# Ledger of designs, part 315: VH-VL binders against q96il0

Target 1, 167 residues: q96il0
Amino acid sequence: APERGAERRDTAPSGVSRFCPPRKSCHDWIGPPDKYSNLRPVHFYIPENESPLEQKLRKLRQETQEWNQQFWANQNLTFSKEKEEFIHSRLKTKGLGLRTESGQKATLNAEEMADFYKEFLSKNFQKHMYYNRDWYKRNFAITFFMGKVALERIWNKLKQKQKKRSN
Short names: E, the ipSAE of ESMFold2; O, the ipSAE of OpenDDE; V2, 0.75 times the mean of E and O plus 0.25 times the DockQ between their complexes.

## First folded at step 12 (VH-VL)

Design K24 (framework fv_ebrasodebart; at its last look DockQ between E and O 0.29; V2 from the best seeds 0.54)
Fold by ESMFold2, look of step 12:
Structure K24 (fold): chain C 167 residues (1-167), chain A 120 residues (1-120), chain B 108 residues (1-108)
Amino acid sequence: as target 1 above (167 residues)
Amino acid sequence: QIQLVQSGAEVKKPGASVKVSCKASGYTFTEYYISWVRQAPGQGLEWMGWISYYEGYTNYAQKLQGRVTMTTDTSTSTAYMELRSLRSDDTAVYYCARDQSYLPRGHDYWGQGTLVTVSS
Amino acid sequence: QAVLTQPPSVSVSPGQTASITCSGDKLGDRFAYWYQQKPGQSPVLVMYEDSERPSGIPERFSASNSGNTATLTISGTQAMDEADYYCQAWRSSTAYVVFGGGTKLTVL
């Protein structure tokens, strides 16, 4: 049998998974969690005779995965950065250093940190609302194309049965 | 009718900054990203970056990282691109263009372009 | 870091078929887009999602994308088709956008 699939799936920028599916796989694969987004990427199987409609569906799923990975990578980075800045700002206001005498990072208590969490959620509410809208719109489009692919495959199976009767 | 209207031409000296505006109308502003694309005289299109309808969700071309800032004002449906520390090779026509935030439809509508000339 | 390579020019006679290529590593794994730009004008989208045509673009425009190459094809080329043509790939709200270097189409 001929070798199938790409040897590597290095189609994404740094910060996303670089996992390559096993050779000779005929299925999509779920890779390990990405370091930055904490999401598990799907590595898509490319059949030898992929139809244009099947290609469009695969590319839509790939684009949506990249969009989702980048969004959460950016949100996780923003959360971490703003949390550290908040802690440093509050420690400075209290006249405390950024590290304890043992060299560990100084922290704030749970009540002080609650102010950060409330502010972060409020500031990012509209962004997450629009993200959810886009997420659902993307998945609706993908589902629509999944239906089109399913109908195409049914039609092709009927065509094959007609050829068997002719032989 | 869908329209992107940009601010007028500007002449700047090296080291200055420029801020170009792009006012959108005729569509739901929050459903599209705004890309900024420039074209030096006699040359091709160079993508500079894009911004969502909210600040902080941006992606800048690596070449311009640190010199460019893109912002939006959703209440006026206006996008802005600021380029700092201008050099003579920044002389170009600067375009804004929209692209749908949730489907890959490409840049279907473009602004008229803003000529920025950097000379000493 | 990705690069899309186009021939700098293509010449055809009126009524002939013009073919403009766009080459990039694994370009067929991504959606490709095509833009037309006439002198002094803004670019116009003429093909999207590899082979889809926006409303208002004549049926003589078609496109394909496989392997490392996307191709814009203009059948029955007319004088009004004389323009610069740019391919674009890696369109994503979360990834960078790359344009090809452009191809000047000359008719007769």
Scores: ipSAE 0.574, ipTM 0.800, lowest interface PAE 1.4, mean pLDDT 83
Fold by OpenDDE, look of step 12:
Order: structure tokens, then sequence, then C-alpha cells
Structure K24 (fold): chain C 167 residues (1-167), chain A 120 residues (1-120), chain B 108 residues (1-108)
């Protein structure tokens, strides 16, 4: 029995966006869509006097972004692979080649592909549910820390004003 | 109570394979990543890879690429780590650890460890 | 591969403050985690997300991050704190988990 070569599941390289914002940027930058996830990465600005709370917020945002990138990169890869396998399997069952007489890649009709989509969604339903739940939790945490950072900034501004009035 | 219970100690010859199991309990197995970490005698912790709570997503340390396979059985809440082509330098205690999918992150629960000895 | 660097050993007297550093490339962009490991035992998470303490971990344990260096601080070090300590981070480029080399804390 030929040793079925362990198909190297090409782990989608964690899309380190090659986009490098200008070094002197004081703003967050949005890069082009990642080739695997199709998500646009954000490069977060790091202030010179970043507070611990601001740093935590930034790290949470960064981690959430990376998680999201990884999820969709893997999902897209899986989808593409399974779609291809489905098409090949169906064509084979029909006694059709992988290429048309014109040399084009043979495709299935919309009805046949609908079955694939249904099956794929059904198979991945739980995964998507967990993703959505985690997405909300992460964004809630980020929003919460955004609020904290905002309050900290207000408080620091008030303290500075008081110190200037006392001198 | 959350627990990770690993399989017992293994003695293997060079070139053989070992498969270590990690049974999880006390939480929803499919909501967390499982990482595998090994520790050679008197050495530090070495991360081997993780398997996601989403079936089929794995990430292996570059050093172990091609030799390690991680799998899960959701019906039994068990994670497996197979290491092939064993060498003497693979002698270590192998740990499974839960990696939280939700905040906070990190390895909050660890298995008791499985000693794998590779000897001629 | 960017490695997290820890001092191999730290020694403190009982009641003194122990500080264990962990340095690594881009550690300022990622959360650090800290683990305690006693001989013959599994690692135990003692700090997460740079400075958060799990339930059951004594208040004498704290952690901070400055730039690319994370620091675990144990105030009022006790004999029971003698252990190996490992820092850990997540690499964005590879999604790898990376551990530091470990620090042996000795309480003299």
Amino acid sequence: as target 1 above (167 residues)
Amino acid sequence: QIQLVQSGAEVKKPGASVKVSCKASGYTFTEYYISWVRQAPGQGLEWMGWISYYEGYTNYAQKLQGRVTMTTDTSTSTAYMELRSLRSDDTAVYYCARDQSYLPRGHDYWGQGTLVTVSS
Amino acid sequence: QAVLTQPPSVSVSPGQTASITCSGDKLGDRFAYWYQQKPGQSPVLVMYEDSERPSGIPERFSASNSGNTATLTISGTQAMDEADYYCQAWRSSTAYVVFGGGTKLTVL
C-alpha cells in the first residue's frame, strides 16, 4: 500500500503584513488585504509615552487582529481545498475530465455547487459559532479598555491643569 | 474541576514512534487550544505545537515539522501527539497544556506530563 | 528564531525582592506569561497578560513590561518560591509559542 504522503497541510503563514508604515507616523495605518485572509491589517501607532493601560489596549487589539487573520487564512485555505476536492470528486463521478475540450478548468453548475456550500456550512457551523462568540468577547474587552484609557487621559489632563494653576 | 490527564510513561527505541494522549475534563473541550510542550532532563520548556479547538488546524514547531502529528477526538475530549523517528534527544517529559481561546490567554492548565525515554 | 532570554539563575534572601527578567524581540508588542515549575511538577501559570495574576497566586507575585523586557517580581520572597521560572510569549509571525530559557530562583 503506497504510503499516502502526509499532505503537508500548508499552514497559512501568519500574514505578517509586509506593509510598513512610515516611521514618523502618529496614526494607525491600514495595510492592503492579506493574500490569505483577505483582511486588511492595521498597524497600530505606539505613542512615546504610552501608559501601561494604553499598551495593554494596543496588545489586545494586536492579538485580536492576529487571531482574526489566522482564523480567516485557515478558513479560506480549507474552503478552497475542500471546494477543489468536491469539484474533482463530482467530475470524476460524472465521468468528466478536469478540463474541458477547450482546455479550461471544468466547473460544476450552480446547483451542484449549492450542495457543496450547504455541506461546508453545515460542517463548519460550530466553528463559526465559536468564532463569533470569541469575536464578541474580544471586542467587548477592547471596548472596555478603550473606555479605561479614555478616562485615564481625562484624569491626567485634569491633574496637569491643577498643577499649572497651583504654580 | 478542570483536568488534563496524560497517558503513562513510554520507552522506545530509536526510529520508533510514540503517541501520547491527553484527556481533558471539566470544561468544553472544543473551545480551547491544546499545546504540547516537552522538557528534556535538566532543560527548559520547549514548545512543540498546538492544535486548535477548530478541528484540523495545527501549528508545529519548525524543528519538529514532518515528525510530529497532533490530533483530537472530540467525542472523548482527548488530544493526541504522535512523534515519529524518535531520537535519543527526544527523551523528555511531554506535557499537554490548555491554551485559552478567550481572554485571558496562556496555558492555565497542564497535564501531569508523560516521560518518553528513547534508548537503544 | 527570536528567543526569549532569561538569566539562568537568581538568588535572593528570604524576605527580599526577587526580579526575573525576560527579554525578546517584539515582546513589547505581545503579552508575556510567566510559569513556575517546581522539581518533578508541571508548570503553573503565575502571571498572564504581562501583569495579571491568576486566582490562587499570592499577591507578592507581580509582573511588568517595559519595552521588550518583561519582569517578574516576587516581593517578600519565601522559601516556597524556590523554583524554575519561565516566561512565554506568542509570536505574531508564526503563531508559535516561545518559552524563555528559564531562571532558577534560589532562596538562600
Scores: ipSAE 0.667, ipTM 0.860, lowest interface PAE 0.8, mean pLDDT 89
ESMFold2 (binder alone), look of step 12: mean pLDDT 90; pTM 0.930

Design K25 (framework fv_ebrasodebart; at its last look DockQ between E and O 0.23; V2 from the best seeds 0.50)
Fold by OpenDDE, look of step 12:
Structure K25 (fold): chain C 167 residues (1-167), chain A 120 residues (1-120), chain B 108 residues (1-108)
Amino acid sequence: as target 1 above (167 residues)
Amino acid sequence: QIQLVQSGAEVKKPGASVKVSCKASGYTFTEYYISWVRQAPGQGLEWMGWISAYEGYTNYAQKLQGRVTMTTDTSTSTAYMELRSLRSDDTAVYYCARDQSYLPRGHDYWGQGTLVTVSS
Amino acid sequence: QAVLTQPPSVSVSPGQTASITCSGDKLGDRFAYWYQQKPGQSPVLVMYEDSERPSGIPERFSASNSGNTATLTISGTQAMDEADYYCQAWRSSTYYVVFGGGTKLTVL
């Protein structure tokens, strides 16, 4: 029995954005689309006097971004792999080679691919439901902390004005 | 109640392989990652790697690359960790731990640990 | 490999406040997690996301982050708090999990 080569389970792609914003930037920067997720990463600005609440907000935003990057990178990888396997399997069943006579990669017709898409969506439905749920939870949390940070900033400004009036 | 139940203690010779199981219950297995962490006697915690329970994607510590394989069986909600080419310095308690989905976040639930002893 | 550095040991008297630090590169950009481990037991999560407490963890446990240093604080330390404490984070570039070297807390 041929030793089924241990299919190297693809390691999760490293989320190393090669985009580095200028060191003196006082703003958030958007990088180019990631090659795996196709999502554009945001580099968050870190203020010099970042409050603990601001830091928490930043960390939540960063983590949520990384979560999105990882999810879609994995999803795209899975999709690509399964699509390829599907095509290969169908071509084999048809007695067709993986390459055309012209040397191009053999493809399936739109109808056959529609079956793949339906199957893929069905198979991943639960995963997408969980993703959506978590997406809303994370964004709700971020929004909530954005509100808190806004209130903190207002309060700090008011305190500073009062202190200036008392002196 | 969420539980991670690991297989029993193992005694192995140098050069052998060990496979530890971790059965998860009380939650949706496929929503989470499983990390493996080991602890040598009297030493700290060492992360070995994680696996996505759904996709089966893995990420292994560089030190263990080529020697460790993590797998999951979604039908039984069980994670497996195989360590090959065992050495004396692989003697440790091995833990499985639950991570949040898609990110190696904090480990909120741990297995009871599996002692693996590598001795001549 | 990014290393999280902890003091190897901390000693406190009962009722005093114990502080355990964890320092590491870019820890200011990542959430820290804290675990308690008693002899012969599995680690238990005591703090998550820098300063959040899991259900069942006493209020005397708190944590904070300042720059690249996370701090676990145990107020009114009790004898039962004697344990090893580990900080943990993960790296965005590799998605590796990293533990600190651990701190043995002794209650004298």
Scores: ipSAE 0.715, ipTM 0.884, lowest interface PAE 0.7, mean pLDDT 90
Fold by ESMFold2, look of step 12:
Structure K25 (fold): chain C 167 residues (1-167), chain A 120 residues (1-120), chain B 108 residues (1-108)
Amino acid sequence: as target 1 above (167 residues)
Amino acid sequence: QIQLVQSGAEVKKPGASVKVSCKASGYTFTEYYISWVRQAPGQGLEWMGWISAYEGYTNYAQKLQGRVTMTTDTSTSTAYMELRSLRSDDTAVYYCARDQSYLPRGHDYWGQGTLVTVSS
Amino acid sequence: QAVLTQPPSVSVSPGQTASITCSGDKLGDRFAYWYQQKPGQSPVLVMYEDSERPSGIPERFSASNSGNTATLTISGTQAMDEADYYCQAWRSSTYYVVFGGGTKLTVL
């Protein structure tokens, strides 16, 4: 049966405490791990009275999360690809096929795989160095914007106190 | 002085491929994505994809997936875009443009464009 | 994929205010960027991060982005402002660059 709902003309007052209905949380929340990056996304709260500076900070945080998720999704794919290539090369050295008699993928033990992990880290060293540089640059930018937002909020409180005294 | 200098105009037959170069100078190449954007005669801008200079990965427009390959050479600060299986509607000016890899601020510098004409 | 919709053309008299819109689903949740392209030239970035102006762009250029619509505003429009204007955003779920279809600004 379709809903024939009643309309509410009155807006609920904000009252004594902050109200956060289920459809619009007053807090950031963390979602389940992303399939490709294994990172848990943050779902950012968007207040209705957001200042331009607060909006810029939120967008910077969102874009930084997307950048981080994309980097690690790419690294996870590269890791999986290079892992299979390593296993294939070592199986060929041992004269073994790529699949068992049952059709399952053949694999190597943990000690044999240790060489892969070392080689992967060595190959990706420069990429991780540049990632770390950019990670710090992004976090420094976000931190300074957080400081700017905090100052803006203090100044708005001072303006409100000055307005009350003059009136 | 920041510059993106692209390779010269090309005329290709349908079914061929083209590889356009974009040589960057005046900035740290590994701090920027390179986007490739094309513009058919009298038409708007069409984004083709971007490549991260340090991450070794790409993101292509869905319509071009399977036909386009983007690469970089950090030792020469050069980006490349290869478009395969050319057809007449690939006739366009192809631009490279940079954007910061760690904090995108818009494509602030563009190459001069490379005209690719696909004609029999 | 997402699309950003712009009017094909806008006409304005010299000295008047031109307004160019860019519409997309929840576009105000993303940074918007604006480019100017004159005939035979590469695009030039004229606004970034919704409302920021690059060095060398006149103060008569301003922009906003809220809800589903970003707007480029040129006050005191001059004949030299006659160009094609494109909006751009990043799409968060796929991290694609999205351009609007472009708007031809004519100064009569």
Scores: ipSAE 0.469, ipTM 0.735, lowest interface PAE 1.9, mean pLDDT 82
ESMFold2 (binder alone), look of step 12: mean pLDDT 91; pTM 0.940

Design K26 (framework fv_ebrasodebart; at its last fold request DockQ between E and O 0.29; V2 from the best seeds 0.50)
Fold by OpenDDE, look of step 12:
Structure K26 (fold): chain C 167 residues (1-167), chain A 120 residues (1-120), chain B 108 residues (1-108)
Amino acid sequence: as target 1 above (167 residues)
Amino acid sequence: QIQLVQSGAEVKKPGASVKVSCKASGYTFTEYYISWVRQAPGQGLEWMGWISAYEGFTNYAQKLQGRVTMTTDTSTSTAYMELRSLRSDDTAVYYCARDQSYLPRGHDYWGQGTLVTVSS
Amino acid sequence: QAVLTQPPSVSVSPGQTASITCSGDKLGDRFAYWYQQKPGQSPVLVMYEDSERPSGIPERFSASNSGNTATLTISGTQAMDEADYYCQAWRSSTAYVVFGGGTKLTVL
């Protein structure tokens, strides 16, 4: 009975970088590239007197970042997996082993790999289109709330000036 | 209209396995994650895990690690949840739910639920 | 596992305002979602992203967050609003979804 190879079900990379900025930081921090997504995470500063709008904006930015991290982590894993499968399949078809005589991992030539890239891009085209669409939607939402926060800050400054003139 | 239709009720013995199906319609199946949530009688909602419909990436609740397997069939827009080594405390209504795209966010659509009864 | 804490029950008279709280670590950093579940029915999303209403949800439903506490508010509570309410969030570190323990809302 062929040992059904336990398909190592690739667990989703639990990958928010544990980069913690200094506690006394008053600005956003950029972490090192994530090992899965290769995107640099941003740690957003939280003001002491964060307004509900500011908090919502921060959450939107945070979520969008996490969405990007997850998307690209998944894409990179998928790419790596499919690339490996492609290489193995082609090598097998050629009657070649997975390792060279020198013990190195066998690879395909640039032309054969070009076919893989073309196929991969074609297969994932729709996914990338959806990603782009959602990317724009998220960024428009963020921009909108940035505007709201800016207006709120202006209004609060005006109120403070009026209160100082009345005293 | 977006719908998630689950398989019918199941009665199982302790130690057995159950596989629940969830057929999605009315949207692009591969754009979303599917979460599985269970609810024991008179208890709250318990998240079991999620699966990315396109990639098949899974994330399972720690409590269920090793016993649960989630899969998708993109050709039929169907998600599956298999729970093995069933116990009496696995008696619950099992729900599939659609998550927002690319993240295990809120669940905007739910299946009707599947009652799984584990009895000796 | 970070648990979202809800009161087990809330009682309100018809026409009054019901408030259901959900407290948990890092809720100030994540969006909260709210679900209504009536007996024998599937949960229904009533609030998303802390304070947004899905289509078809009455305006009497609102939600807010303050620090690590999310609050679902039902203004002018009606008998039909009697249900179990669950808050939900997800954890970025693990990508786990977490539900609150649920709150039974009784309309007296």
Scores: ipSAE 0.720, ipTM 0.890, lowest interface PAE 0.8, mean pLDDT 90
Fold by ESMFold2, look of step 12:
Structure K26 (fold): chain C 167 residues (1-167), chain A 120 residues (1-120), chain B 108 residues (1-108)
Amino acid sequence: as target 1 above (167 residues)
Amino acid sequence: QIQLVQSGAEVKKPGASVKVSCKASGYTFTEYYISWVRQAPGQGLEWMGWISAYEGFTNYAQKLQGRVTMTTDTSTSTAYMELRSLRSDDTAVYYCARDQSYLPRGHDYWGQGTLVTVSS
Amino acid sequence: QAVLTQPPSVSVSPGQTASITCSGDKLGDRFAYWYQQKPGQSPVLVMYEDSERPSGIPERFSASNSGNTATLTISGTQAMDEADYYCQAWRSSTAYVVFGGGTKLTVL
């Protein structure tokens, strides 16, 4: 059956994603993924009347984000480097070049790559265990300070109500 | 008792390498990063980098990238700092100091320092 | 590239209040730390997380950090407080550490 010809149109973003925090924002906001860690950074709001406890909480969250981004950026780089080295060494062992006969970059099939993933996980098990410990400890500390800030805000709300009644 | 004990003073010629050790005791070694900080004679403190107590997680000062290697041995609770291609301006006291892995509470315990002298 | 600037020296009379400043771009967005170093000794942490005091540090030590400036304050200054004082901050998204140039506190 004949159909009317129409040029197919692909709708996809073509520009490089850019993100800049709003100049005057009253909220935290999420930036684009960091290209090395693949994590989305939080850009924290700093109010004019931020209490010392609120400031400490914000700084703890900011430092934990930076620590987490640095760790995963380093691990992602290590993973990529060791993956290429593994492929390269296995191709040499099989007597194959770094490229196929078609000129494309040679690689290993999924079953062969499973050996790499197992070796990488085993090699990095201790590091991942200590990273998880530190991640949980950092999150516990942040949650503890969130509780302290919540109590401070309740106290300030009660004090403001007392001030209105006293006036 | 928390203690960081460093290896003894060293005299080196330009172009050589030095490896300073820092043995920790009295705390859970894997809960603290080890920072290395140096102090040239009559000068201030200069941070060189830190390493987690578990191997493979490091940050080095940009000035020293490519010249410094930091390692740990968890079985002996010992941290090491190796500085290569020594120059006369590397003459300094080298300190190790611990910094908590999950909260940066600052460097609350320091080693006694290791004088490294680089001269011809 | 981050730099923390301290005055090279501060003099104070016994019993008076000493203030040592540490200046850096947006330093108030980071935790600031203070160390005391006496001649021939290793540094000793005297303030952490902007304003917290470790056990064993006298209450006359206090600190603040806002804007571009952190300040170590020693009230009722004693002869034993005579030392070099260094500020420290985290200065980068890469968990980079910076020390100030140091301030020699003299008690006269």
Scores: ipSAE 0.616, ipTM 0.827, lowest interface PAE 1.1, mean pLDDT 83
ESMFold2 (binder alone), look of step 12: mean pLDDT 91; pTM 0.934
ESMFold2, fold request of step 13: ipSAE 0.554, 0.470, 0.460; ipTM 0.798, 0.753, 0.744
ESMFold2 (binder alone), fold request of step 13: mean pLDDT 90, 90, 92; pTM 0.932, 0.930, 0.942
OpenDDE, fold request of step 13: ipSAE 0.556, 0.574, 0.563; ipTM 0.822, 0.831, 0.825

Design K27 (framework fv_ebrasodebart; at its last fold request DockQ between E and O 0.24; V2 from the best seeds 0.55)
Fold by OpenDDE, fold request of step 13:
Structure K27 (fold): chain C 167 residues (1-167), chain A 120 residues (1-120), chain B 108 residues (1-108)
Amino acid sequence: as target 1 above (167 residues)
Amino acid sequence: QIQLVQSGAEVKKPGASVKVSCKASGYTFTEYYISWVRQAPGQGLEWMGYISAYEGYTNYAQKLQGRVTMTTDTSTSTAYMELRSLRSDDTAVYYCARDQSYLPRGHDYWGQGTLVTVSS
Amino acid sequence: QAVLTQPPSVSVSPGQTASITCSGDKLGDRFAYWYQQKPGQSPVLVMYEDSERPSGIPERFSASNSGNTATLTISGTQAMDEADYYCQAWRSSTAYVVFGGGTKLTVL
């Protein structure tokens, strides 16, 4: 039995966005869409006096962003690969070449492609379910820490006002 | 209870290959990644790479590129690590560890380790 | 390759507080994890995400992050806490896992 060569499922390279926000910016910046994931990366602002809670929130947001970037980059690569394989397989079955007489890439009709999409979605259903579950968990955690940071900021402002009244 | 059970100790000659297994139980195998970490005698922990149990995505340490292959069998909930072209400096205890999905986070569960000895 | 740097050894008397540091480039941007390893045993996760404690880990274990330095703190150190401790972080550029060199904690 020919050893089915372990098809190197290369992970998408973690696209480090080359977008650099202005050094004097006190705001989060949104970069252009990543070439692999098609998601726009956010460059998070780091305050000079970042609190431990603010740092935790920032790290959670950053990690969640990277998680999303990696997931969609891999999904897009897998989709593209499987789509190409599907097209090639179907064309071969039809006795058609990979290129038309005009030299263009041969394509399948909309009905055949609909079958591919259906099969792809069915095959990846569980993966998407896991993604959705984890997405909610991550976003709930982020929201929770956003609340904590908001409360901390309010408290710090109140303390500063009290100190100014006492002097 | 979550457990990772590894294969037994191996003795190999230089140039040979070794394949270590890691059987997972007590959780849904396909929801997690498996990392491999080795530790040479008297040395620290060295990360080797990870594999997605579901998708089969792999990421290997640069030092081991071309020599290491990680695989999974979802039907048996088993991860495998193959190391080829063994050298004396590959003598180590090899650990499998569970990671969270999609990102190499902390390793919350570890195998018992597999000693691989490379000797002439 | 960016390395996480730990002191090779730390000594503490029973009941005192032990502190183990881990420093690395951009460690302030990533979560740190801590592992305890006793001789002949597998590593055990003792702290995750800078300051979170897994179930079953004693409350005397705590951790923090300041800048590019993570710190594991063991209050009221006990003889059973004698072990090697490793910090770990994830590298965003390569998605590699990196371990510190390890710290041997001796309880005198």
Scores: ipSAE 0.699, ipTM 0.872, lowest interface PAE 0.7, mean pLDDT 90
Fold by ESMFold2, fold request of step 13:
Structure K27 (fold): chain C 167 residues (1-167), chain A 120 residues (1-120), chain B 108 residues (1-108)
Amino acid sequence: as target 1 above (167 residues)
Amino acid sequence: QIQLVQSGAEVKKPGASVKVSCKASGYTFTEYYISWVRQAPGQGLEWMGYISAYEGYTNYAQKLQGRVTMTTDTSTSTAYMELRSLRSDDTAVYYCARDQSYLPRGHDYWGQGTLVTVSS
Amino acid sequence: QAVLTQPPSVSVSPGQTASITCSGDKLGDRFAYWYQQKPGQSPVLVMYEDSERPSGIPERFSASNSGNTATLTISGTQAMDEADYYCQAWRSSTAYVVFGGGTKLTVL
């Protein structure tokens, strides 16, 4: 199911967006979805004359987008649960209630929350490194298929020139 | 070279739990998801769920949600599937299979299967 | 909940071409995969990415996927090809996996 309105403005997974692939395709980097809005599946258009190579490229792009959306949805859920557990644990240790006088969820001060962010970063560091590895491997595969499609189109143009000259 | 070796056959009573192991070797464990697939006698393949080896995230088939837990131990390159509250219709061969996280290869290597028999 | 439908059985004579279909809503939008399973054995991947063949799988195996239907084709069918065949769509990376019900290929 799609997640709507799940806004995590204070969520800033380390390594995301600061990491720019070293290859010359940095402008083609498919960034993670905006973590402050709902993730929506993208349905790619299927042209009627799509070649088998073009089909494979499209499907790989679709699958990579879904993989990326899934990773960040999972990270967002994990972050939210661990943040709430951390806050509740610290409030309980201090003998404070989980709600303010107005009924809103009680929170911790900025220094206390910094402890959570440091702990979360440390705990999830390896997951993000493996994510980046797989992201680059997926990007390489997509680039490889893009190259094959480009060569296919060049070959088709050469065939068209041969056909026009031969009549 | 690439191998998934599962734990041995189990006989269980209804209401018990079973935990099947899947030891991977010959490849980089963290580059693959581990899917669990079962096959009741004379029946087809039924996907149970998967676990991401590096993320630890799981996704379970709806039919099994609440009864199944999948885990990994990356230090031993081993995946585990635990099925609780066993019923007679859980009698099946349980397979683990890898699915590469970054290439669209599907389940290219499977374990040998673990027969779990549930009978009173 | 996605469903992939396969015929329960297909029979061919030796040397003839076997065709096993797998149907599902918008199946052509996803990669399709095919597995061979002989009695008492684990499944073996025989086609991936709609039409790609793993190393060690004979060239007489081919496959296609478009619209709502994926098709596994075995040309020059041999007795050793007698097995159950399962299609699969969606991968673990897409949050779920679906197998077809299976097709028993008989070579008479």
Scores: ipSAE 0.614, ipTM 0.831, lowest interface PAE 1.2, mean pLDDT 83
ESMFold2, look of step 12: ipSAE 0.529; ipTM 0.777
ESMFold2 (binder alone), look of step 12: mean pLDDT 90; pTM 0.931
OpenDDE, look of step 12: ipSAE 0.670; ipTM 0.864
ESMFold2, fold request of step 13: ipSAE 0.422, 0.495; ipTM 0.720, 0.761
ESMFold2 (binder alone), fold request of step 13: mean pLDDT 90, 90, 90; pTM 0.927, 0.924, 0.930
OpenDDE, fold request of step 13: ipSAE 0.693, 0.693; ipTM 0.870, 0.870

